# Designs tried in a protein design chat: VH-VL binders against q9hc84r5073to5261. Part 26

Target 1, 189 residues: q9hc84r5073to5261
Amino acid sequence: CICSMWGGSHYSTFDGTSYTFRGNCTYVLMREIHARFGNLSLYLDNHYCTASATAAAARCPRALSIHYKSMDIVLTVTMVHGKEEGLILFDQIPVSSGFSKNGVLVSVLGTTTMRVDIPALGVSVTFNGQVFQARLPYSLFHNNTEGQCGTCTNNQRDDCLQRDGTTAASCKDMAKTWLVPDSRKDGCW
Short names: E, the ipSAE of ESMFold2; O, the ipSAE of OpenDDE; V2, 0.75 times the mean of E and O plus 0.25 times the DockQ between their complexes.

## First folded at step 6 (VH-VL; framework fv_necitumumab)

Design s51
Fold by ESMFold2-Fast, scan of step 6:
Parts: C-alpha cells; sequence; structure tokens
Structure s51 (fold): chain C 189 residues (1-189), chain A 120 residues (1-120), chain B 107 residues (1-107)
C-alpha cells in the first residue's frame, strides 16, 4: 500500500483515492487501528516552528513525524547557508544519514530528501518538506490503518474513514476529522 | 505531453567547460513533485547519473564528478542547465536530461540525448 | 556507492522465447529499483518502477520481481522489438547507480 502527498495539498490514499485538502494544523496521516506493529503512527505538522542556530527564516516549515514503539522521529527542513537541508530528529536529537536504532534506519538522500526504513515491517517513509510517501506491506497492515491516508484494504469504498468510524462521501471531508489538537498552536483547524 | 530537449555545443576542447541546457515543454519545472537530472553515456558504455536540481535551487552531484559539476535552474524559462569544468576525452558521451518522478521513483521522461565530443 | 551487477551480459534468444534478466545490489535497496530499455540511438525508456510496477504503456509481457538485493526482469515471450539493452537502477541512495546492462540479441 502506498500513500502520497504532493503539491502541498494533493493526497493519494493507500487504496488510490485522490483528493485535495489544505490544513494548517497537525493531522494523523496514518495510524494502526489495533496496535500490532509497535503502534506505528504518522503525522503531518503543517507549521513546525523550532529554534535554529542558522540564520532565522520567517517561515515555519512542515514536519512529518513517525511514532514507532517508544521512538519518535521527526523529518523537517532547515536553512543552512541559504539553502534548505533535511533535518532528522530521533527522540528530539539531530542524527545523520546512516543512523539506526532499534530496527529503524534513517537516511538523507542528497541534501533534502529524508527517508525512514523499518525493514522488519517492510515500511518506508520519505519526505523532503514538500512531498511525502509512505509504503506499507498489504500483508501486514491490511484492515488496520486509519487517518488521512485511508484504509489499506485494496478497496476504495472504505478509503474515506473518519475518526468517528463512519465513512464520508468525500475524502476531503474525512481529512479534516484527523486533526490533532496542538497545544503549540492556537486557533488551528 | 511533457517533453525535454537538450541543447548546447557538440564539440568541446580539452580543459574547457561543457555547457548544456534542458528545455521543458508541456509542463512546469516549478513543481515540488519532481527533481530534474542529467545522465550521461559514453559511447558503447552504460549509464552514469551526474546530478539533480530541484526547482528551489537545491542540488546534489555524483561524488565522482562533484568537483567539476554545477547545475542551475531558470524557472522563468522552464529550463535547467549543466556545466562540467575541465573536460577530458573521458567526458565524451551522450548527455540526457530527465525528469525524476517522486510518484514512480524513476526517470519517467527523458530527452532524446545530445552527443558531446571532447577533442581538439 | 551501491554497486549494481546485471547478468548475463548478453542473452542470445529467439522470438517467442522467455527472457529472464538478473540484477543484484551490493546492499539492500528495498523495492527502490527501476528497469529501463534502450534501443540503439535512442534514450532509455522506463519499463518497471518500484521493482514490480509496470510503467504506463508497457506491455503485459514485461514483469519485475524481487526485493532487497536480488531482482529479476522477465519477458514472457520475446517480440522482435524487445531486442535491446536493459538497465536496472537502484533508487535507494545517492548517487543513483545503474547496472552494466544486459543485451538481448537475436540468436
Amino acid sequence: as target 1 above (189 residues)
Amino acid sequence: QVQLQESGPGLVKPSQTLSLTCTVSGGSISSGDYYWSWIRQPPGKGLEWIGYIYYSGSTDYNPSLKSRVTMSVDTSKNQFSLKVNSVTAADTAVYYCARDSWFDYAFDIWGQGTLVTVSS
Amino acid sequence: EIVMTQSPATLSLSPGERATLSCRASQSVSSYLAWYQQKPGQAPRLLIYDASNRATGIPARFSGSGSGTDFTLTISSLEPEDFAVYYCQQRYNWPLTFGGGTKAEIK
């Protein structure tokens, strides 16, 4: 199953349903319905503000967060000498390409493309600040995903599964229900 | 649909700079969905990736060429360019530009290629 | 740098025969592998991406399989237009690297 986001607002779910959604908060991209494989969860934060030692930029970038077992991995971008570079935080600590811990491998391709692999699960997540793709094996995750990436069932009829367990007529309407309240942000939706 | 076309001099003297431009038509280069790459192929040999550029200006180059290569992008002209400095006969090759697709993780569209010969 | 090794270097087969082409990576590339076809005087053409997905317009006789380090491109029944050079490419890490190619030629 493959879920993607591109163009800042265009999504393709695990079962291939396309939709457009513009949010300004943090949303659940995917999480396990039943915690079978480390309670794997993916989040997209549309306004990730952090202090930086490099020259300050007015813009807060996006960040993609991965929760797996007790680990938190954050993928975002930062400015280094006037160019955007990928930044990977592993349990809040910056790590370099090739770092691995507890079956999780992180890589940076070039300067901007970040990837997290969990080989035991066949899971791979990539992000460059603009485009996201998550790959999950159908054999392990079928009938056990929810979020903006939809269900991994090889059936588009259930893709627009909302937080309350009902199915929306459009996945654009579904996407808003996966809002995560963020104490760092006021008035987001 | 989307097409890529290489252009530039077909003959370059040793020690000079090889300069090529790729023109994109039928689609915008100003997209977060694609990287834009150069690949070369010496006569009778295989393919070698040279580098990529993103519309923001972010680049990375093959380490084997990194000290001699620069790429640039001109979003107003829908073009990206390659410069290889200090060329030798080993740089003689057909040079291809290609679109690098996030959705396919592959070079999904290639230019027709342009032969660059390095000789005096 | 991830080294990609293709075998055999040359396949001599007749139209209608099955072709099996191998590609091996020096380290795991997961499923980030593409196959390209190149005819004389032409640019390479994408055949397969993500190890097993057929690109748009590619005939059903082409299929890809494998993951990790070992990959296969299969052409179930060779047509005259399939005699070409085939390249695998790992997409897992930079620099992007290609195999040395397998030339399918008429026996």
Scores: ipSAE 0.087, ipTM 0.697, lowest interface PAE 6.0, mean pLDDT 87

Design s52
Fold by ESMFold2-Fast, scan of step 6:
Structure s52 (fold): chain C 189 residues (1-189), chain A 120 residues (1-120), chain B 107 residues (1-107)
Amino acid sequence: as target 1 above (189 residues)
Amino acid sequence: QVQLQESGPGLVKPSQTLSLTCTVSGGSISSGDYYWSWIRQPPGKGLEWIGYIYYSGSTDYNPSLKSRVTMSVDTSKNQFSLKVNSVTAADTAVYYCARDSWYEYYFDYWGQGTLVTVSS
Amino acid sequence: EIVMTQSPATLSLSPGERATLSCRASQSVSSYLAWYQQKPGQAPRLLIYDASNRATGIPARFSGSGSGTDFTLTISSLEPEDFAVYYCQQRYNWPLTFGGGTKAEIK
């Protein structure tokens, strides 16, 4: 199962349903329904990121967060000398391409394309600040995903599964139900 | 140093609910790194996985038992529990609780087991 | 569900002999297989995980091999304390399933 986002608002679910959604908050891209494989969860943050203490003004138009085995990995893009470059935070600490810990590998291709692999699960997540892709083996994750990436069931008819367990008529309407409630406190919607 | 201990009635009548609790010591059940499972073994037979629970309350059950099984977790007491409804003689078994470490789905620590007999 | 078949059901051997235990899966489980030892009246204990990795404290005489559908647990030279029932377990797909066990007993 492959889930993608491109062009800032275009999504393709794990079962290949396409939709357009423009959000400005934090949303659940994918999480396990039953915690089978590290309670794997993916979040997409759509907000401006303030500069770090040691860098020129940083821009984080989008950040992708991965939660796995009590670890938090954040992928984002910052501006260095007027050029975009990837930044990977592992439990709030910046790490370099080739870093690995507890079965999680991180790498950077070129300047901005960040990749996280969990080889034991066959899981791969790629993000460059504008385009997202997650690859999950159907054999491990079938019937156990929910979020904006939909269900991994090889059946598009159940892809627009909402947070309350009902199916929406359009996945655009489904997508907004995966808002992370705490992200709403800043007036994002 | 991590230890698991099963507790609950050793005799249950047919049609009643089997209820067991596992107490964890030497480690916290509130860790995101572990799953907590129940596994049973009928006399003279092999091992059967019943289900697991994560500290958040998320569960998954063996489909053969799913309609009759409920698990719960109490992080304040460092315990998790198993209920099996509508028991029959086929539910007579030694019941083990176990920790699944590092999300690899192998069981690194087991309780000593408790025999539950279903009989009138 | 993935069905795990262990053979033989019983191995009758003397101390010092080599024991070879087989575990077969009804479909590929890659290397996601574990082996457990259970002595009479005791809980199972983990011996091998990921097909070939020895768990902490497990003697070097125990080794695991195989991938896909065919797996083997080998005990290079049986000690008296090794006479027990051995179970394999797949963790590739849910539900988790165990083999029926192989009993290693003194002839």
Scores: ipSAE 0.006, ipTM 0.498, lowest interface PAE 13.3, mean pLDDT 83

Design s53
Fold by ESMFold2-Fast, scan of step 6:
Structure s53 (fold): chain C 189 residues (1-189), chain A 122 residues (1-122), chain B 107 residues (1-107)
Amino acid sequence: as target 1 above (189 residues)
Amino acid sequence: QVQLQESGPGLVKPSQTLSLTCTVSGGSISSGDYYWSWIRQPPGKGLEWIGYIYYSGSTDYNPSLKSRVTMSVDTSKNQFSLKVNSVTAADTAVYYCARDSSWFPDYAFDIWGQGTLVTVSS
Amino acid sequence: EIVMTQSPATLSLSPGERATLSCRASQSVSSYLAWYQQKPGQAPRLLIYDASNRATGIPARFSGSGSGTDFTLTISSLEPEDFAVYYCQQRYNWPLTFGGGTKAEIK
């Protein structure tokens, strides 16, 4: 199952349904329905502002967050010596390409393409600030995903699963329901 | 400063393909911070969005035109292009290229080319 | 598609007067709305993004307001250079759509 986002607003779900959604806050891209594999969760923050990561930016960049077991990994971009570079925060601490801890490996290809691998689960997530891709084995995650990436069921009929458990006619309408409340963000909807 | 400039034939015969190129100067298409769009305006009428392209080649087109339009990008020349197939008199318009901020809250066409008039006539 | 309706079609005013331009969306576009100014023979110019934020270099007399389906562009005191056509655009959903425009002309 592969889920992708590109162009800041275009999504392809795990079962290949395409839709467009423009959100300004943090949304659940994917999470386990039943916590079978470390309660794996992916979030896209469309406006990631932190004093430590991006205090000087004219606008806040996007960030992709991964929660696995008790670990939080944040992938974002920042300016370093006048150029854009990937920044990986592992439990809020910056780490370099090649870092690994508790079965989670991080790497950076070139300057901006960040990658997180969980080999025990066959999971791989890549992000460069504008485009992301999440790869999950169907054999482990089938019938156990929800979020903007839809269901990993090999069936597009149930891809637009909303937070309340109903299926929307449009995945754009489904995407809105995966909003994550964030007390640090005013004006979220 | 960043500037956009349209180029291509100003006259196209009915049923043929309209082909335009936008050259970006003062900034790089491959930076990944922006999408790049085409917008048209028939004489005396309003604006119609045609489509956008990202430097990776990802595109989206207005459904009203999707079957007839294609966009492409050439990062080595810092250009992106528009093709409209099977043109009719209804495709006569000023064609603009524009830089498209894809990043909230800055969602807007912040820089426009000067526009190029394309007339469809035999 | 989201249909954008602007009113009035033509606004006839004198320099120094206040201009109020309306833009309505057929469904909620939240705050994802931009305003553009177009003078004869020229490309459109960005005025306002995200419903109420002035673009760089845009004079303080221009202001935007509204959310959801109802939006307003206000020019507090018209200058001669402000007589132009104004377009609103929703940025919420694809395809991107523009209003039909409001022409501000000298009385």
Scores: ipSAE 0.007, ipTM 0.481, lowest interface PAE 13.0, mean pLDDT 85

Design s54
Fold by ESMFold2-Fast, scan of step 6:
Parts: sequence; C-alpha cells; structure tokens
Structure s54 (fold): chain C 189 residues (1-189), chain A 122 residues (1-122), chain B 107 residues (1-107)
Amino acid sequence: as target 1 above (189 residues)
Amino acid sequence: QVQLQESGPGLVKPSQTLSLTCTVSGGSISSGDYYWSWIRQPPGKGLEWIGYIYYSGSTDYNPSLKSRVTMSVDTSKNQFSLKVNSVTAADTAVYYCARDSWFPDSYAFDIWGQGTLVTVSS
Amino acid sequence: EIVMTQSPATLSLSPGERATLSCRASQSVSSYLAWYQQKPGQAPRLLIYDASNRATGIPARFSGSGSGTDFTLTISSLEPEDFAVYYCQQRYNWPLTFGGGTKAEIK
C-alpha cells in the first residue's frame, strides 16, 4: 500500500484514491487502528517549530513525524547558509545519514530527501519537505490503517474513512477529521 | 460516563486571585483527543471562553483575559485548574469547565461541568 | 476575534409551533459552528456540531443548517422542555466565540 502527497496539497491514498486538501495544522497521515507493530503512526505538521527555531519572525517549515514503539523521528528541511538541507531528529537529537537504532534506519538522499526504513516490517517513508510517500506491506497492515492516507484494503470504496468510523463521500472532507487538536490554535484548521 | 465537576470558593475579594479546579471522572484527562476548557457566564449574560489546556500543559487564552489568567493540569489527579488574578466585580460569573472534542461526532464542548458561581465582593 | 450575532433576542411561541433561530458570523467560519441549549440554573448542552450534525441523544426535531456566515437552528415542533436559551458558537478560529443567545419563551 502506497500513500503519497505532492504539490503541497495533492494526496493519493493507500488504495489509490486522489484528493486535494489544504491543511495548515498537524494531521494524522496514518496510524494503526489496533497496535500490532509498535503502534506505528505518521503525522504531517504543516508548521513545525522546534525549541531552537527562530519562530518569532519566521514561518516554521513542514515536518513529518514517525512514532514507532517508544521512538519519535522527525523529518524536516532547514536552511543552512542559504541552502536547504534535510534534518532528521531521532528522539529530539539530530542524527546523520546512516544512523540506526532499534531496527529503524535513517538516510538522506542528495541534500533534502530523507528516508526512514523499518526493514523488519517492510516499511519505508520518504520526505523532502514538499513531497511525502509511505510504503506499507498489504500483508501486515491490511484492515489496520486509518488517517489521511486512508485504508489499506485494496478497495477504494472505504478509502475516505473518517475519525468516527464512517466514510465520507469526499476524501477532502475525510482529511479534515484527522486534525491533531494541539495544532488548531492561531487560526490553523 | 465522563463527568466534570468544578470546585473552589464561591466568594473572592476584589484584587485577590480567583482559583478553581475541575475534576474529571469516568475518563482520563491524559487523552490526546481532547482539550480542556474554562467558560464563564456573568449573571444574566452570555458565554465567554476563557482558555484551554491540553494534557501536555499546552495552553491558549482568550486575549481579553490573557494577562490575568493561568491554567494548569495535574494528570495524576485527573484535574485541571484556573487562576484569575486581580479580580474585580466584572469577574463575577458562573464558571464552567468543559471537554473540547475534535472528533467528528462532536467538534464542540461535548461535556460540561454543572458550573460554580463565583461572586467578587468585599 | 470573530463576532457572532444571534437573532431574534427573544422568540415567543406556543408548544407545537416551529422555531427558527438565526446566527451570523462576522467572517466565514465554513461549517465550524455548534449550537447549545441552556435551561435556567443548568450548564449548556450540546445540540448540533459542525453546523448540521445532531449530537448523541438529541431529538430529531432539532436540525441545523447553513455554512459560511449564515446559520439556522430549527425546532420543527416545540415541546415544553425546549423553552430555553440557545447559543451558537464558532469553532473556526481562536478565541472561540459565542453569540449573545436567543431565548425561546412560552407565548
């Protein structure tokens, strides 16, 4: 099952349904319905600010967060001497391409394309600040995903699964229901 | 079922600090699914949102009250609290605590405490 | 802040009549609007969320409609227990704001 986002607002769900959603907050891209494989969860934060960010005068960049077991991995893009560079935070600590811990491997391809692999689960996630892709094996994750990436069921009819367990007629309407509450303030929605 | 109950003194003197606590029962305050808010209502008037707190300690306050208000959360006691500094007669109101739901089957203040009247008087 | 205006301030109606309550926002709030009912001496009770969805346990006679800046709460046939104050609330932007309320009272 492959879920993608490109052009800042265009999404393709795990079963291939396409939709457009312009969110400014943090949203659940994917999470396990039943915690079977470390409670794997993916979040897209459209305004990512760190404790060290110069957020008082600047817009915060996008970040993709991965929660797996007790680990938190954050992928974002920062400006270093006027150039964009990928930044990977592993449990809030910056790590370099090739770092691995507890079955999670991180790498940077080129200057900005970050990749996280969990080989034991066949999971691969890539992010470059603008484009996102998550790959999950159908055999492990079927009938156990929810979020903006939809269901991994090989059936597009259930792709627009909302937080309350109902299906929306439009995946754009479904996408807004995966808002993370802590991101709602300051007019983002 | 989840229930909220306000507690605190019903009478506060002018210039003092108003302090209230909301106790949550039947459910955990340590849920990522909810904000926890305070709303007040002066006698015979409408509703005014005061602020919210998330279980992580993250807060936001109504700009009209921000300089005088602080909220805190105690996840071990399943409680969250409100302090309003330098009160005047204008702070006389019924104070409600409420659960702020973002799920599609709510997106609202879906559970309210019964309210507690606080009178600011000498 | 977004200002919410409710009209009329008071509705004088008899049991069995239809009630129509209006709520207007000073700017678009999309469908992020809730309605609450408050009886004397009681906390507000959620009736409608996301402009048109009835909360759990709310009778079918209550319905909400509208989007953007104009919203309506309709009670198709008033029961004695429906005479109360009704508040709308926008949930689009912070700070969260309420309308001034509409009081439904017995004629």
Scores: ipSAE 0.008, ipTM 0.468, lowest interface PAE 15.7, mean pLDDT 84

Design s55 (at its last look DockQ between E and O 0.48; V2 from the best seeds 0.00; counts 0 for: pae E 7.9 > 2)
Fold by OpenDDE, look of step 7:
Structure s55 (fold): chain C 189 residues (1-189), chain A 122 residues (1-122), chain B 107 residues (1-107)
Amino acid sequence: as target 1 above (189 residues)
Amino acid sequence: QVQLQESGPGLVKPSQTLSLTCTVSGGSISSGDYYWSWIRQPPGKGLEWIGYIYYSGSTDYNPSLKSRVTMSVDTSKNQFSLKVNSVTAADTAVYYCARDSWFGEDYAFDIWGQGTLVTVSS
Amino acid sequence: EIVMTQSPATLSLSPGERATLSCRASQSVSSYLAWYQQKPGQAPRLLIYDASNRATGIPARFSGSGSGTDFTLTISSLEPEDFAVYYCQQRYNWPLTFGGGTKAEIK
């Protein structure tokens, strides 16, 4: 199952359904319906503003968050000496390329190309601030995912699963239901 | 299907600038999934990565060539180009343009041009 | 830069035989390694990505293994069309670097 987002608004679900969605908040890209493999979940924050000492930027870039077991990994971009660079936060601590902990591997190639691997699950996530891709093995995650990435069932008919468990007529309509409420962000509740 | 094709002069004089263009067909260059790259191969030798350009214009070059290399992208023509300044005989090689997939199914140089031989000679 | 070393430089085998090609990195590249095949007068062709994944359209007789600094490309049973030069490439850090290549030739 491969889920992708490109162009800031174009999505392809695990089952290959394409749709366009433009949001300004944080959304659930995918989560396990039943916590079988560390309660894996992915989030996209369209405006990631942090007070992190290493995150020096006047702008709020996009951030992809990965939650696995008790670990939280944030992939985003920051300005360093006037140059945009990838920033990986592992449990809110900046880490370098090649960092690994509890079966999670992180890497940065070049400036902004970031990758997270969970070898035990065959999971890989890539992000560069503009494009992301999540790869999940069908054998492990089939029929156990929900979010903007869909259901991973090899059936496009059920891809538009909303938070309330109903299926929307379009995945665009489905996408907005996966909003993560945040009172700190205007219009994100 | 996506195809890449190199074009440019096959002969360049020493101290001049080598200029090549890669034309992408069967797909748009304006994709965030790929780093459009140049790779060269001197006759009878191995492969050397020259650099990449993103559709947005972001670039990174091999430090060994950085001072002499410039890449550009023209999304309207679905092309990206390579310039190598102050060439010497050491720059004689087959030059390949390639698609570097970081967000596709194959995380590597998955599509290559046919390559074009550039000879540096007086 | 990360230096990639391939061995042997030349591998002489007969069709039907098993081929084992080695690639070593000067430092760990995790699993960020690709293998390419190049025939005379042609561009390289992607065989393996992420050390062990076959690229689209690549026959099952090709397999990759390894992690860290040591990697192996295996051709279970050589076909006539498999006699070519094979390159490994690390994708862990910039600049991207290739090995010197292993030439598989007919014995």
Scores: ipSAE 0.105, ipTM 0.730, lowest interface PAE 4.1, mean pLDDT 91
Fold by ESMFold2-Fast, scan of step 6:
Structure s55 (fold): chain C 189 residues (1-189), chain A 122 residues (1-122), chain B 107 residues (1-107)
Amino acid sequence: as target 1 above (189 residues)
Amino acid sequence: QVQLQESGPGLVKPSQTLSLTCTVSGGSISSGDYYWSWIRQPPGKGLEWIGYIYYSGSTDYNPSLKSRVTMSVDTSKNQFSLKVNSVTAADTAVYYCARDSWFGEDYAFDIWGQGTLVTVSS
Amino acid sequence: EIVMTQSPATLSLSPGERATLSCRASQSVSSYLAWYQQKPGQAPRLLIYDASNRATGIPARFSGSGSGTDFTLTISSLEPEDFAVYYCQQRYNWPLTFGGGTKAEIK
């Protein structure tokens, strides 16, 4: 199963349904319905402010967050000598390409393309600040995903599963329901 | 459908700069879905990746060529370009531009230009 | 860099026969592997991506398999137009690297 987002607003679900959604908050991209594989969860934060941002920056970059077991990995971008570079935070601490801990491996390909691998699960997540792709084996994750990436069932009929357990007529409407409530971000639309 | 077309001089003298342009038609280069790459192939030999450029201007180059290579993108003209400095006979090759997907369904070089032969000779 | 080794360098077969082409990576590339076909005087054409998925328009006789370090491209019954050079490519890490190619030629 493969989910991706590109062009800032275009999504393709695990079962291949395409839709467009423009959000300014944090959303659940994917989470396990039943906690079988470390309660794996993926989040996209459309406005992630870091200490590295300059005072002149009007917009904070995006960040993709991975929760696995007790670990929290954040993929985002930062400015280094006037150029954008990937930044990986492992439990809030910056780590270098090649870092690994508890079966989680991180890499930076080139200067901005970040990847997290969980080899035991065949899971791979790639993000460059603009585009992401999440790869999950159908054999392990079938019938056990929900979020903006939809279900991993090889059946598009259930892709637009909303947070309340109902199926929306459009995945654009479904995507809105995966908002992560955050009182500090109440102003996002 | 999307098509790529290489253009530039077919003959370059040793020590000069090789300059090629790839024109994209039928689709936008200002897309976050794709990287845009150059690949070369010396006559009778295999394929060598040169580098990529993203529409934002982000680049990465093959370490074997990094000191001599520069890529640029012109989103207004829907083009991206390659410059190789200080060329030698070893740079003689067919140069291909290609659409490179790290994301989406195809995860590969799914569209290639026809290629342009560049000969480095005195 | 990740080194890709293809074998055999040349595969001599007759139309109608089954072809199996091997590609080996110097380290695990998971399923990040593509196969390309190149005919004389032409650009390479994508056949297989993500180790086992056929690209749009590619005939069912082409199939890919494998993961980690060992990969195979299979052509179940060779057609005359299938005699070409085939390249594998790892897409796991940069620099992107290709195998040396396997030339499928008529016996």
Scores: ipSAE 0.367, ipTM 0.782, lowest interface PAE 4.1, mean pLDDT 88
Fold by ESMFold2, look of step 7:
Structure s55 (fold): chain C 189 residues (1-189), chain A 122 residues (1-122), chain B 107 residues (1-107)
Amino acid sequence: as target 1 above (189 residues)
Amino acid sequence: QVQLQESGPGLVKPSQTLSLTCTVSGGSISSGDYYWSWIRQPPGKGLEWIGYIYYSGSTDYNPSLKSRVTMSVDTSKNQFSLKVNSVTAADTAVYYCARDSWFGEDYAFDIWGQGTLVTVSS
Amino acid sequence: EIVMTQSPATLSLSPGERATLSCRASQSVSSYLAWYQQKPGQAPRLLIYDASNRATGIPARFSGSGSGTDFTLTISSLEPEDFAVYYCQQRYNWPLTFGGGTKAEIK
């Protein structure tokens, strides 16, 4: 199961369904339906983006958050001397490439590319500030994922599962339901 | 079908700048799924990764070459380029451009150019 | 920098034989390991990614295994077109590094 986002608004779900979504809040990309693997959850924070369709909206700063057991890992990009640089916060503390704790491994690949591995689960998450990919093994996560990345069921018909448990006609409409309220922006979509 | 083709002079004198261009056809260099890399291979020897460029212009280079190397991308021409300054005979190699899949289908150099031999001699 | 060591340097075998090629990393690279084949006068081509996944169009006789520091490429029954140089590559950290290669040659 592989979920991706690129171009600021283009998503491919775990089962390969493509859709466009341009929300400007924090959203649940994936979470476990039943907490079996440390309650693994992925969030995408778009709060510095606008809900615009323009190319400028595709380049807004983003943060990818991973919750696993009691750990919170944030992958984001900052400006250093006029250039983008990757920043990984492990439980709110900046860490360097090669950091590991409690079964989570962190890598910085080049200037902005960041990767988090959870080897016990076969999970890999890669993010460069504009594009992410999350890989989850079907053998562990089948029938146990929900969020903007859809279900991991090898069946695209059920990919647009909304927060209320119903399937939307389009995944764009499903994606809106995975909104996480954020104190920084109460009027987001 | 995506194809990559290297172009540039086959002979460069010592202390000059080696300049190569890779043209992408059958696909777009602006895809966010790929990094675009240069790799070189001295005759009869192994492979050395030189660096990558992303379509945004973001780069990173092999530390062994970083002080002498620059890369650029021209998305309107669907091309990316390599410059190596202050070349010596040790820079004689076949130079390959390659597509590097980091967010796409696989984690690898999945498409390579045919390669171009660059000889550095006076 | 992560050093990749391949062994043996040359492997002399006949068509139909099983080939086993080894690659060892100087530190763990998890499963971020690729294998490439290079025939004389040609560019490398991708065989295996993520240590064990065959690239599109690669015959089933090619298989990869291993994780961490020790990796193996196996060719179950050599065909005439398989006599080439094989490179492993770690993709765990920059700079990306290749092994020195194993030449499979006909005996």
Scores: ipSAE 0.022, ipTM 0.633, lowest interface PAE 7.9, mean pLDDT 85
ESMFold2 (binder alone), look of step 7: mean pLDDT 93; pTM 0.951

Design s56
Fold by ESMFold2-Fast, scan of step 6:
Structure s56 (fold): chain C 189 residues (1-189), chain A 122 residues (1-122), chain B 107 residues (1-107)
Amino acid sequence: as target 1 above (189 residues)
Amino acid sequence: QVQLQESGPGLVKPSQTLSLTCTVSGGSISSGDYYWSWIRQPPGKGLEWIGYIYYSGSTDYNPSLKSRVTMSVDTSKNQFSLKVNSVTAADTAVYYCARDSWYYDSYAFDIWGQGTLVTVSS
Amino acid sequence: EIVMTQSPATLSLSPGERATLSCRASQSVSSYLAWYQQKPGQAPRLLIYDASNRATGIPARFSGSGSGTDFTLTISSLEPEDFAVYYCQQRYNWPLTFGGGTKAEIK
């Protein structure tokens, strides 16, 4: 099951449903329904690309966060000596390409494309500050995912699963329900 | 490691404003990972969430109390406070401050203060 | 607001017995449910978060299960220190709401 986001607002779920959602907060991209594999969770933090905060304004991803077991990995892009570079924070500590700990491997391809692998689970996540992609084995995560990436069931009809357990008519409406409440702290909506 | 401690008057007269402060030690209130909440418990009864505040000053309150409640934060003192206006005997309760975790699926009040009893009586 | 209902209100058991506590939500709260333990004169203590995850330092005899509207807290074998009031809390939507509590008392 593959989930992607590009252009700041375009999403493709694990089962291939496409939708557009313009959020400016942190949302749950994916999490396990039942904690089978370290309670794996993915979050995407969004903001406005410019100072314009209108409904039609472009959104940009700020950071991708991964929670696995007791570990927290944050992928973001920062300015270093006038150049954009990927920054990976492992439990809030910057780490370099090739770092590994407790079965989690991190790498940077080029200057900005960050990758996190959990080989025991066949999980791979990439982020470059513009595009996100997560790959999860259907065999392990089947019927056990929820979030903006939808269900990993090979059935698009259940993809728009909302936080309350009901299925929305549109995945755009579903996506709103995956708001992480702490992301409201700076007035994002 | 991180500890919360409530402080304020133990007795408040009806119609006055109840003011409580929570002091955070062993950790920073300026952390983006946490909201800070107040919960109360009338003697012999259950728990009622009052509201939360983020270190930026952003708040949300229980609608049943929203017209009477204000929270504030002082990051320089590592404190956050609660004010309840126009109190009545129904506001008599033990007041707890708590750290409100919304970070990475641990959505819970993971650390609580010991509580402070506030009695509203003439 | 989401109403949380706990049953039974009082559970009378002996040490060594299994305790099963129920919590029902008036609407689906997904897995956003926490359990707290409170002893007389003390602040509540987090036991379980996100329906089934034990908080740091919580003994393995405590387990949580359920999703949607029906949740259970199980204590596999009661120890003397486990006789307390237990509260469930939904964290799905504001305002945050608690159940009325279940008091586990010695038979």
Scores: ipSAE 0.005, ipTM 0.455, lowest interface PAE 15.9, mean pLDDT 85

